# VH-VL binders against q8ixk2r445to577: the designs that were tried, part 258

Target 1, 133 residues: q8ixk2r445to577
Amino acid sequence: FFGMLQNKGLTDYCFDYNPPDENQIVGHQVILYLCHGMGQNQFFEYTSQKEIRYNTHQPEGCIAVEAGMDTLIMHLCEETAPENQKFILQEDGSLFHEQSKKCVQAARKESSDSFVPLLRDCTNSDHQKWFFK

## First folded at step 14 (VH-VL)

Design s123 (framework fv_cosibelimab)
Fold by ESMFold2-Fast, scan of step 14:
Structure s123 (fold): chain C 133 residues (1-133), chain A 120 residues (1-120), chain B 112 residues (1-112)
Amino acid sequence: as target 1 above (133 residues)
Amino acid sequence: EVQLVQSGAEVKKPGSSVKVSCKASGGTFSRWAISWVRQAPGQGLEWMGVIIPYFGTANYAQKFQGRVTITADESTSTAYMELSSLRSEDTAVYYCAKSRYYGRSAFDYWGQGTLVTVSS
Amino acid sequence: NFMLTQPHSVSESPGKTVTISCTRSSGSIAYHYVQWYQQRPGSAPTTVIYEDNQRPSGVPDRFSGSIDSSSNSASLTISGLKTEDEADYYCQSYDSSNKGWVFGGGTKLTVL
């Protein structure tokens, strides 16, 4: 699967990566923004290693969650995906982060009008349901 | 430093087509969003459309659908805007403009503009 | 599908503060970022404010942007007004339904 990774519950928001420096793509938080449908910074690939890759730039970025954190951060991809970079895209659209046993949920960023994907206890909420467009 | 350099002024007859170029330098052309904006004499800015070269995706303002085509050549870092079935009201300065993230980022660099005059 | 409405012209004396409004006709102004461009005669536009309230390097701190959801408007404020601030100013926001950009009609600023 590849394309714009859209949320079922948060009306027309997509995974979005907007690093300040295009030559340094790692270390920043993945956000949610209104889907534009044109690819670019909203284009992601779900791989056979259960990675969510940002591959419009080189080197390729892979979404990761650090131990004890709930934010999705861009890391460098590795030949063998580490556990903190593995997400199970389930049949119901849930993105399950097996290492933490939590699901990716669309949420409002604290003290902001911005939205971000965060790890939360798994529920059957549409805010935890994702699909590629 | 990013620069966008456009082709020179054109004088066209009604019913013909014009193709304006915009050559980019100083960055990652393929990953930018390149928009075209026009401005008739003494009038405001009017967005015409966009291309994202890496994806080959283009989109156009409804007013120009069917008459405008925006293309890009990644090998020469050049974007093109072709407007067909020209009318006198198409007389305008045509600008190309770069944005970093489509739908979010401002147009941070602009070409110098190309005057297209449509007259008999 | 929406319009961005600006006053056609504003005037103010040097040293004073001027505010230019940009009102969205349908949907929330806060739904997408607002950008502001300055255009002097014979020149291409340049960005003075991006993403609602951010200033590009080289733009004086006299320029500021704000969003007012209650009036469904964005505003560009220029304090300590100088003669070189005379220009046309355009707001811009994204239309997600058409996947494209919308410009306001432009405001001519005169410094008298």
Scores: ipSAE 0.467, ipTM 0.849, lowest interface PAE 2.4, mean pLDDT 91

Design s124 (framework fv_cosibelimab)
Fold by ESMFold2-Fast, scan of step 14:
Structure s124 (fold): chain C 133 residues (1-133), chain A 120 residues (1-120), chain B 112 residues (1-112)
Amino acid sequence: as target 1 above (133 residues)
Amino acid sequence: EVQLVQSGAEVKKPGSSVKVSCKASGGTFSRWAISWVRQAPGQGLEWMGVIIPYFGTANYAQKFQGRVTITADESTSTAYMELSSLRSEDTAVYYCAKSRYYGRSAFDYWGQGTLVTVSS
Amino acid sequence: NFMLTQPHSVSESPGKTVTISCTRSSGSIAYHYVQWYQQRPGSAPTTVIYEDNQRPSGVPDRFSGSIDSSSNSASLTISGLKTEDEADYYCQSYDSSNKPWVFGGGTKLTVL
């Protein structure tokens, strides 16, 4: 699967990655932004190794969640995906983070009027349901 | 450093077509969004359309749909804008401009502009 | 589609502060980033503010941007006006539903 990773509950919002420095695409938080359908900063690939890859720019990034955190951060992809970079896209659209046993949810970013994907306890909420478009 | 270099000025007759080129250097051309913007004499900036070379995806302003075609050749790092059925109102300076991300980033580098004059 | 409306012209004395507004006719100004461009005669535009309030390298800190959701507008503020600030200024924004980037009509800044 590849394309825009769109939220079922926040219907107009997609995974988006916009690091400040074009030459350093690692270490920043993944955000949600209004879907535009043109690729680039909203183009992600779901791999057979359960990675969510950002490969629009070099080097390729893989979404990860650091221990004890709930934010999705861009890391470098590895030959063998570490557990913190594995997400199981389930048949119901849930995006399950295997290491933490939590689900990715569309949520409001603290202290702002913007949205981000965060790890939360798994529920049957449409805000936790994702699909590639 | 990133540089966009456009083709030279053109004089065209009404009803003809013009194709302007924009050659990029100094970066990852295929991953950028390349827009075309025109400016008639003494008037403001008018966005015409965009292409993202890597994806081959293009999008156009409603006003130009059916008359404008934007293409890109990744092997030569060159974007093209072709405008057909030219009218005197199409006399303008045409700019290509690069943005990092579609729908978010500013146009951080611009070509020098190409004057297209439509006259009989 | 939407329109961005700017005043046709503004003028102010050297050393003073000027503010140029950019009002969105449809949709929220806050949902999409606003950029600001400066254009001098005979030149291509250059970015002075991107993503609402960020400055590119080389742009003086006298330039700032802001968003006001209540008036559905963005503003470019230039403090400590200098004669070299005299130019045309354009705002620009976007719509997510595959609609065009739109430029404001432009504002001619005169420093007298």
Scores: ipSAE 0.334, ipTM 0.784, lowest interface PAE 3.2, mean pLDDT 89

Design s125 (framework fv_cosibelimab)
Fold by ESMFold2-Fast, scan of step 14:
Structure s125 (fold): chain C 133 residues (1-133), chain A 120 residues (1-120), chain B 112 residues (1-112)
Amino acid sequence: as target 1 above (133 residues)
Amino acid sequence: EVQLVQSGAEVKKPGSSVKVSCKASGGTFSRWAISWVRQAPGQGLEWMGVIIPYFGTANYAQKFQGRVTITADESTSTAYMELSSLRSEDTAVYYCAKSRYYGRSAFDYWGQGTLVTVSS
Amino acid sequence: NFMLTQPHSVSESPGKTVTISCTRSSGSIAYHYVQWYQQRPGSAPTTVIYEDNQRPSGVPDRFSGSIDSSSNSASLTISGLKTEDEADYYCQSYDSSNKYWVFGGGTKLTVL
């Protein structure tokens, strides 16, 4: 699967990566932003290693969640995907983060009108359901 | 330093086509969004369309769908805008403009403009 | 489809403050970023405000942007007006339904 990773509940929003330096892709938080449908910084690939890859940059980035955290951060991809970079895209559209046993949810960033993907306890909410477009 | 350099002025007859080029330097051309904007004499700015070179994806304003084609050549860092079935009302200065993120970022660099005159 | 409506012209004396409005005909002005461009005669436009209220490096702090959800409009404010500010100003916002940019009609600022 590849394309824009869109939320079923927050219907106009897609995974989005907007690093400060376009030539340095490591260490910034993944956000949600209005889907533009043109690829670019909203294009992600779901791989057979259960990675969510950001393939617009070289080297490619992989979404990760550090232990004890709930934010999705861009890391460099590794030859063998580490556990913190593995997400199971389930048939119902849920993105299950294997290491934490939590699901990715579209959520409002605290004290703002901005949205971000965060790890939350798994529910049947449409805010936890994602699809590639 | 980012620069966008456009091809020179053209005079065309009604019914013909024109292809304007926009050569980029000083950055990561393939990762940008390159828009085309025109401005008829004494008129405002009108967005025509965009291309993301890395993906080859293009989108066009409804008014220009079927007449405009925007392409990009990553090997030469050049974007092109071709407008067909030219009419006198297509006389305008045509600009290319770069934005970092489509749908969000401002047009932070503009080409110098290309005057296209359509006259019989 | 929506329109962004700007006054055709505004005029003010040097040293004073001028405000140019940009009103969105449908959909919330606050839902999408608004950009502002300055165009002097014979030149390509340049950005003076991006993402509602941010200034590019090199743009003086006399330029500011704001959003007013109650009037569904964005505003560009230029204080300490100088002769070199005389130009056409364009607002721009995004149409998420069609995935394209829309420009306002432009405002001619005369500094007398």
Scores: ipSAE 0.550, ipTM 0.864, lowest interface PAE 2.1, mean pLDDT 91

Design s13 (framework fv_cosibelimab)
Fold by ESMFold2-Fast, scan of step 14:
Structure s13 (fold): chain C 133 residues (1-133), chain A 120 residues (1-120), chain B 112 residues (1-112)
Amino acid sequence: as target 1 above (133 residues)
Amino acid sequence: EVQLVQSGAEVKKPGSSVKVSCKASGGTFSRWVISWVRQAPGQGLEWMGVIIPYFGTANYAQKFQGRVTITADESTSTAYMELSSLRSEDTAVYYCAKSRYYGRSAFDYWGQGTLVTVSS
Amino acid sequence: NFMLTQPHSVSESPGKTVTISCTRSSGSIAYHYVQWYQQRPGSAPTTVIYEDNQRPSGVPDRFSGSIDSSSNSASLTISGLKTEDEADYYCQSYDSSNKHWVFGGGTKLTVL
């Protein structure tokens, strides 16, 4: 699967990666932003290794969650995906982070109007359901 | 570091077409967001359209639908804006501009502009 | 569709502070980032503020940006005004419904 990764509950919002410097792509947090349908910073690929890859800018990035953390950070892709970069996209649209046993949820950042994907306990919430568009 | 260099000024007759080029250097052109913006003499900035070269995706302002075409050649790192059925009101300076990310980033680098004069 | 409305012109003396507004006609000004561009005569625009309130390298800290949700507007503030600040200033934001960008009408700043 590939395309814009959109949330079922927080409609109109997609995975988005927009680090401050396009030439230093790795190390920043993945965000949610209004879906534009043009690809680029909202274009992601789900691979057979259960990675969520960002290939629009270089170097090629893979979404990861560090041990004990709940934020999704862009890391370098590895030839063999490490456990912190593996997400199981389930039939109901849930993104299950294998290493932490938690699900990716669309969440509000602080008290702001900004949204980010975060790891939370798995529930049947539409805010934890994702699909490629 | 990033530089956008546009083709030179043109004088065109009403009803003709013009194709302006914008050659990029200093970065990963194919993954940029390249917009075209025009400015009639003494007037404000008007967005015309955009292309993302790597994806080949383009979008245009409704006012220019059907007579503007924006293309890109990744092998030469060059974006093009072609405007057809020219009218005297199309007399303007045409700019190409780069942004990092679609829908939210500033136009951080601009070409020097190309004056297109439409005169009978 | 929405419009971004700016005053046509503002003027102020050197050393003073000037504020240029950018009001969104429909939808919240906070829906998307507001950018500000400076255009001196004979030149292409350059960015002075991006993402509401950030300054590019090389832009002096006399330039600042802000958002006011109550008036549905963004503002560019230039303090310690210098003659070299004389230029046209444009705000810009994104229209997610049409997937395109909207510029304000521009404000001519005169320093005299």
Scores: ipSAE 0.567, ipTM 0.861, lowest interface PAE 1.8, mean pLDDT 91

Design s14 (framework fv_cosibelimab)
Fold by ESMFold2-Fast, scan of step 14:
Structure s14 (fold): chain C 133 residues (1-133), chain A 120 residues (1-120), chain B 112 residues (1-112)
Amino acid sequence: as target 1 above (133 residues)
Amino acid sequence: EVQLVQSGAEVKKPGSSVKVSCKASGGTFSRFAISWVRQAPGQGLEWMGVIIPYFGTANYAQKFQGRVTITADESTSTAYMELSSLRSEDTAVYYCAKSRYYGRSAFDYWGQGTLVTVSS
Amino acid sequence: NFMLTQPHSVSESPGKTVTISCTRSSGSIAYHYVQWYQQRPGSAPTTVIYEDNQRPSGVPDRFSGSIDSSSNSASLTISGLKTEDEADYYCQSYDSSNKHWVFGGGTKLTVL
């Protein structure tokens, strides 16, 4: 699967990665932004290693969750995906982060009108359901 | 640093077509979002469309759908805008402009503009 | 689709402050970023404000941007006006429904 990774509950929003420095792709939080349908900064690939790759940059970025955190951060991809970079895309559209046993949810960023994907306890909420467009 | 260089001025007859080029240097061309914007003499800026070269995907303003085609050649780092069925009201300066992230980022670099004159 | 409405012209004396408005006809102005461009005669536009209120390197701090949700408008404010600020100014925002950029009609700033 590849394309724009869109939320079922927050229907106008897609995974989005737009680090402030073009030359520093690693270390910034993945956000949610209004889907523009043109790929680019909203284009992700779900791989056979259960990675969510931002492959329009070199070197390629892989979404990870650092220990004890609930935010999705861009890291460098590795030849063998580490556990913190593995997400199970389930048939119902949930993205299950196996290492933490939590699901990716569309959520409002603290003290703002912005939205971000965060790890939360798994529920049957449409805000935890994702699909590639 | 990024630079966009456009092809030279054109004089066209009504009913013909024009193809303007925009050659990019610096940065990674495939990652750009390249828009085309026109400006009739003494008038404002009018967005025509965009291409993302990496994907070959293009979107066009409703007013120009059916008449405009935007393409990109990654091997030469060049974007093209072709406008067909030209009318006198198409007389304008045509600009290409780069944005970092489509739908979010400002146009950070602009071409110098290409004057297209449509007259009998 | 929507329109971005700007005053056709504004004028002010050197050293004073001027504000140029950009009003969105439908949908919230705050829903998408607003950019501001400056265009001098014979030149391509250049960015003076991006993402509502950010300044590119090289743009003096007397240029500022703001959003007012109550009037559904964005504003470009230029303080300490200089003759070199005389130009046309355009706002721009994004139409997510059509996946298009939209420009305001432009404002001619005269510094007398």
Scores: ipSAE 0.324, ipTM 0.800, lowest interface PAE 3.5, mean pLDDT 90

Design s15 (framework fv_cosibelimab)
Fold by ESMFold2-Fast, scan of step 14:
Structure s15 (fold): chain C 133 residues (1-133), chain A 120 residues (1-120), chain B 112 residues (1-112)
Amino acid sequence: as target 1 above (133 residues)
Amino acid sequence: EVQLVQSGAEVKKPGSSVKVSCKASGGTFSRWAISWVRQAPGQGLEWMGVIVPYFGTANYAQKFQGRVTITADESTSTAYMELSSLRSEDTAVYYCAKSRYYGRSAFDYWGQGTLVTVSS
Amino acid sequence: NFMLTQPHSVSESPGKTVTISCTRSSGSIAYHYVQWYQQRPGSAPTTVIYEDNQRPSGVPDRFSGSIDSSSNSASLTISGLKTEDEADYYCQSYDSSNKHWVFGGGTKLTVL
């Protein structure tokens, strides 16, 4: 699957990667922003290796979660996906992070009116349900 | 650094079509969002539509649906805006403008503008 | 479908402060970024404020932007007014329902 990864609970919001420098795609947090429908920085691919790839840039980025952290950050993709880059997209729309056993949830960013995807205990909330558009 | 250069002024008859070009340089054209904005004499700015060249996706303001077509040629880094069924009210300066991310980013670079005059 | 309403014109003396408002007719002004553009006669517009309150490189700090949710409006404030600030100013914001940009009607700033 590929496209804009949209939240069912925050219906106007999509996965969004907005690094400060367009030539430096690694190390910054993935955010949620209003879906614009034009691809660009909101275009992601879910792969057979359970990666969420940002492949409209070279080199390609893969979403990862550092040990002990709840935030999704952009890393370089590897030939074999490491555990911290694996997400199971379930039939109900949940994104389950295998290493932490937590689900990706749309949440408010601290000290901001912005939204970000964070790892949280899995619930049946629409804020944890995602789909490609 | 980044530069948008538009084609020259045109004089057209009512009922005809016009196609304005916008050639980009100094950056990653394919990844940008290129919008078209017009301004009738003494009037304000009016957004017409947008294209993202890499995806070939375009979107248009309701007022221009069915009359405007925006395209891009990645090999020449050129965006085009074609407006059909021209009327005298279409007399305006037409601008192309670049933004980093559609729906979020400002228009950080503008073309110089192309005057299109529609007269009988 | 919404409108962004600006005053047609504002005037002020050199050295003073002027504020130009941009009011959104429906939907929250705070839900989407507001951009501000300056246009001098015979020229293409240029950005003076982006993403509500950010300044591009080269724009003096006399220019500032703000959002007021209570009045559902954005404001462009220019302090220490100079004659070269004479121009038309346009606000712009996003319509997420239609995925369209919308411009305000524009404000002519005259520096007495």
Scores: ipSAE 0.589, ipTM 0.871, lowest interface PAE 1.7, mean pLDDT 91

Design s16 (framework fv_cosibelimab)
Fold by ESMFold2-Fast, scan of step 14:
Structure s16 (fold): chain C 133 residues (1-133), chain A 120 residues (1-120), chain B 112 residues (1-112)
Amino acid sequence: as target 1 above (133 residues)
Amino acid sequence: EVQLVQSGAEVKKPGSSVKVSCKASGGTFSRWAISWVRQAPGQGLEWMGVITPYFGTANYAQKFQGRVTITADESTSTAYMELSSLRSEDTAVYYCAKSRYYGRSAFDYWGQGTLVTVSS
Amino acid sequence: NFMLTQPHSVSESPGKTVTISCTRSSGSIAYHYVQWYQQRPGSAPTTVIYEDNQRPSGVPDRFSGSIDSSSNSASLTISGLKTEDEADYYCQSYDSSNKHWVFGGGTKLTVL
């Protein structure tokens, strides 16, 4: 699977990566932003190693969640995917983070009109359901 | 520093086509979004369409759908806008403009503009 | 489909403050970034405000942008007006339904 990773509940929003410096791919939070359909910073690949890769830049970035955190951060991809970079895309559209046993949810960033993907307890909410377009 | 340099002014007959070029330098052309905007004499800015060169994906304003084609050549860092079936109402200055991310980022660099005159 | 409505012209004396509005006819102004461009006669536009209220390097802090959700409008404010501020100003925002940019009709600023 590859393309723009869109939320079922927050229907106009896609996974988006917009670090301040376009030459520094690592260390910033993945956000949700209005789907533009033009690829670029909204183009992701779901791999056989259960990674969500940002592969429009070199070196390639892989989404990870640090231990004890709930935010999705861009890390460098490794030859063998570490556990904190593995997400199970389930048949119902949920993204299950194996290491934490939590699901990726579209959430409003506190005190703002911005949205971000966060780890939350798994529910049947459409805000936890994702699909590639 | 980023620069966008456009091709020179053109005079065209009604019913013909025009192809304007926009050559980029000073950055990573393939990663950008390049939009085309026109401005008729004494009128405002009108967005025509966009291309993301790396993906080869283009999107066009409804008004120009079927008459405009936007393309990009990554090897020369050049974007093109071709407008067909020209009418006198197409007389305008045509600008290319760069943005970092389509749908979010401002047009931070603009070409100098290309005057296209459709003589009747 | 929506329109961004700007006043056709505004005028003010040097040293004073002027505000140019940009009103969105449908959909929330706050859910989409607003950019502001300045265009002097014979020149390409240049960005004076991006992402609602940010200034590019080289744009003086006399220029500021704001969003008012209650009136569904964005505003460009220019304080300490100088003669070189005389130009056309355009707002721009995004149509997420069609995935298109939309420009306002433009405002001619005269400084007398």
Scores: ipSAE 0.639, ipTM 0.878, lowest interface PAE 1.3, mean pLDDT 92

Design s17 (framework fv_cosibelimab)
Fold by ESMFold2-Fast, scan of step 14:
Structure s17 (fold): chain C 133 residues (1-133), chain A 120 residues (1-120), chain B 112 residues (1-112)
Amino acid sequence: as target 1 above (133 residues)
Amino acid sequence: EVQLVQSGAEVKKPGSSVKVSCKASGGTFSRWAISWVRQAPGQGLEWMGVILPYFGTANYAQKFQGRVTITADESTSTAYMELSSLRSEDTAVYYCAKSRYYGRSAFDYWGQGTLVTVSS
Amino acid sequence: NFMLTQPHSVSESPGKTVTISCTRSSGSIAYHYVQWYQQRPGSAPTTVIYEDNQRPSGVPDRFSGSIDSSSNSASLTISGLKTEDEADYYCQSYDSSNKHWVFGGGTKLTVL
């Protein structure tokens, strides 16, 4: 699968990566933003290694969750995907993070009007359902 | 510093086509969105379309669909806008403009503009 | 598929404050960022405000932007007006349905 990764509950929002430096793709939080439909910074690829890969110039970025955290951070992709970069896209649209046993949920960032994907206990909420457009 | 340099002025007859170039330097051309905007004499800014060079995807304002084609050559960091079936009403200054993130970011750098005059 | 409506012209004396409005005809102004551009005769536009209320480096703090959801409009406010502020000003916002940028009709600012 590849394309804009859109939320079923927060219907106008897509995975979005907006690092402050266009040549530095690592270390910043993945956000949710209004889907523009043109790919670019909202274009992601789901790979056979269960990675959510940011289609960037070199080097390539892969979404990861660091131990003890609930935020999705951009890391460098590795030849063999580490466990913290593996997500199972399930038939119901859930993105299950195997290492933490939690699901990716669209959530409002605390103290702001912005939205971000966060790890939460898995539920049947539409805010935990994702699809590629 | 980012710079967009456009090709020179053109004089065209009605019914012909024109192709304007926009060469980018500084920064990462392939990661940007390049829009084309025109301005008829004494009139406002009118968005024509965009190209995302890395993805090869383009989108056009409905008014120009079927007449405009926007392309990019990543090897030369150059975007092109071709407008066909020219009318006298197409006489305008044509600008290319860079934005970082399509749908969100402002047009932070603009080309100097290319005057296209359509007359017979 | 919307219009952004600006006044054709505004005028104010040096040292005073002027506000230029940009009203969206359908859909909420608040759900998409508004950008503001300044264009002097013979020149390409330059950004004076991006993402509703942010200033690019080099733009003086006399320039500010705001959003008013109740009137469905964005505003560009210029305080301490100077003669060099005379220019055409354009607002811009995004149409997510058509994946298009939309410009306002432009406002000619005269400082007199």
Scores: ipSAE 0.394, ipTM 0.826, lowest interface PAE 2.9, mean pLDDT 90

Design s18 (framework fv_cosibelimab)
Fold by ESMFold2-Fast, scan of step 14:
Structure s18 (fold): chain C 133 residues (1-133), chain A 120 residues (1-120), chain B 112 residues (1-112)
Amino acid sequence: as target 1 above (133 residues)
Amino acid sequence: EVQLVQSGAEVKKPGSSVKVSCKASGGTFSRWAISWVRQAPGQGLEWMGVIFPYFGTANYAQKFQGRVTITADESTSTAYMELSSLRSEDTAVYYCAKSRYYGRSAFDYWGQGTLVTVSS
Amino acid sequence: NFMLTQPHSVSESPGKTVTISCTRSSGSIAYHYVQWYQQRPGSAPTTVIYEDNQRPSGVPDRFSGSIDSSSNSASLTISGLKTEDEADYYCQSYDSSNKHWVFGGGTKLTVL
């Protein structure tokens, strides 16, 4: 699977990666932003190693969640995917982070109109359902 | 420093085609979105289309669909805009412009513009 | 499809403050970021405000941007007007339905 990773509940929002320095793709939080439909910074690949890759240029970035945290951060991809970079895309559209036993949910930041993907306890909410477009 | 340098002015006859180039330097060309915007004499800015060099994909404004083709050559960091079936109404300055994130980011760098005059 | 409507011209004296509006005809102005460009005669446009209210490096703090959801408008405000501020100003926002950018019609600012 590859394309724009869109949320079923938060309509019109896609995974988006917009780091401050366009030459450095590591260390910043993945956000949600209005889907523009053209790929680029919203283009992700789901791999056979259960990675979500941001691979528009080399080196490739892989989404990770560090122990004890709930935010999705861009890290460098490795030859063998580490556990913190593995997400199980389920048939119903849930993204299950195996290491933490939690699901990726579209969430609104406090005191803002900004949205981000966060790890939350798994539910049957449409805000936890994702699909590639 | 990011720079976009466009090809020189052209005078064309009605019914012909023109191809304007936009050479980028100073950044990661393949990761950008390059838009083309035109401005007829005394008129406002009009968006024509965009190319994503890494993907080779383009999208065009409905008014220009079928007449405009935007391409990119990553090896030379150059974007091109070709407009066919030229009419006198196509006389305008044509700009290329870079945006970092399509649909969100401003056009943070612009080419100097290329005047295309369509006359007999 | 939507239109971004700007006044055709505005004028004000040096040292005063001017505000240029940009009104969206359909859909919320707050749904997508608004950018503002300045264009002097014979020159390419340059960004003066991006993402609603941010200033690029080198743009003086006399320039500010704002969004008013109640009027469905974005505004560019220039305080302490100087002669070099004379230019055409364009707003821009994104049309997600057509996957393309829309420019406002432009506003000619005269400082005299």
Scores: ipSAE 0.502, ipTM 0.854, lowest interface PAE 2.4, mean pLDDT 91

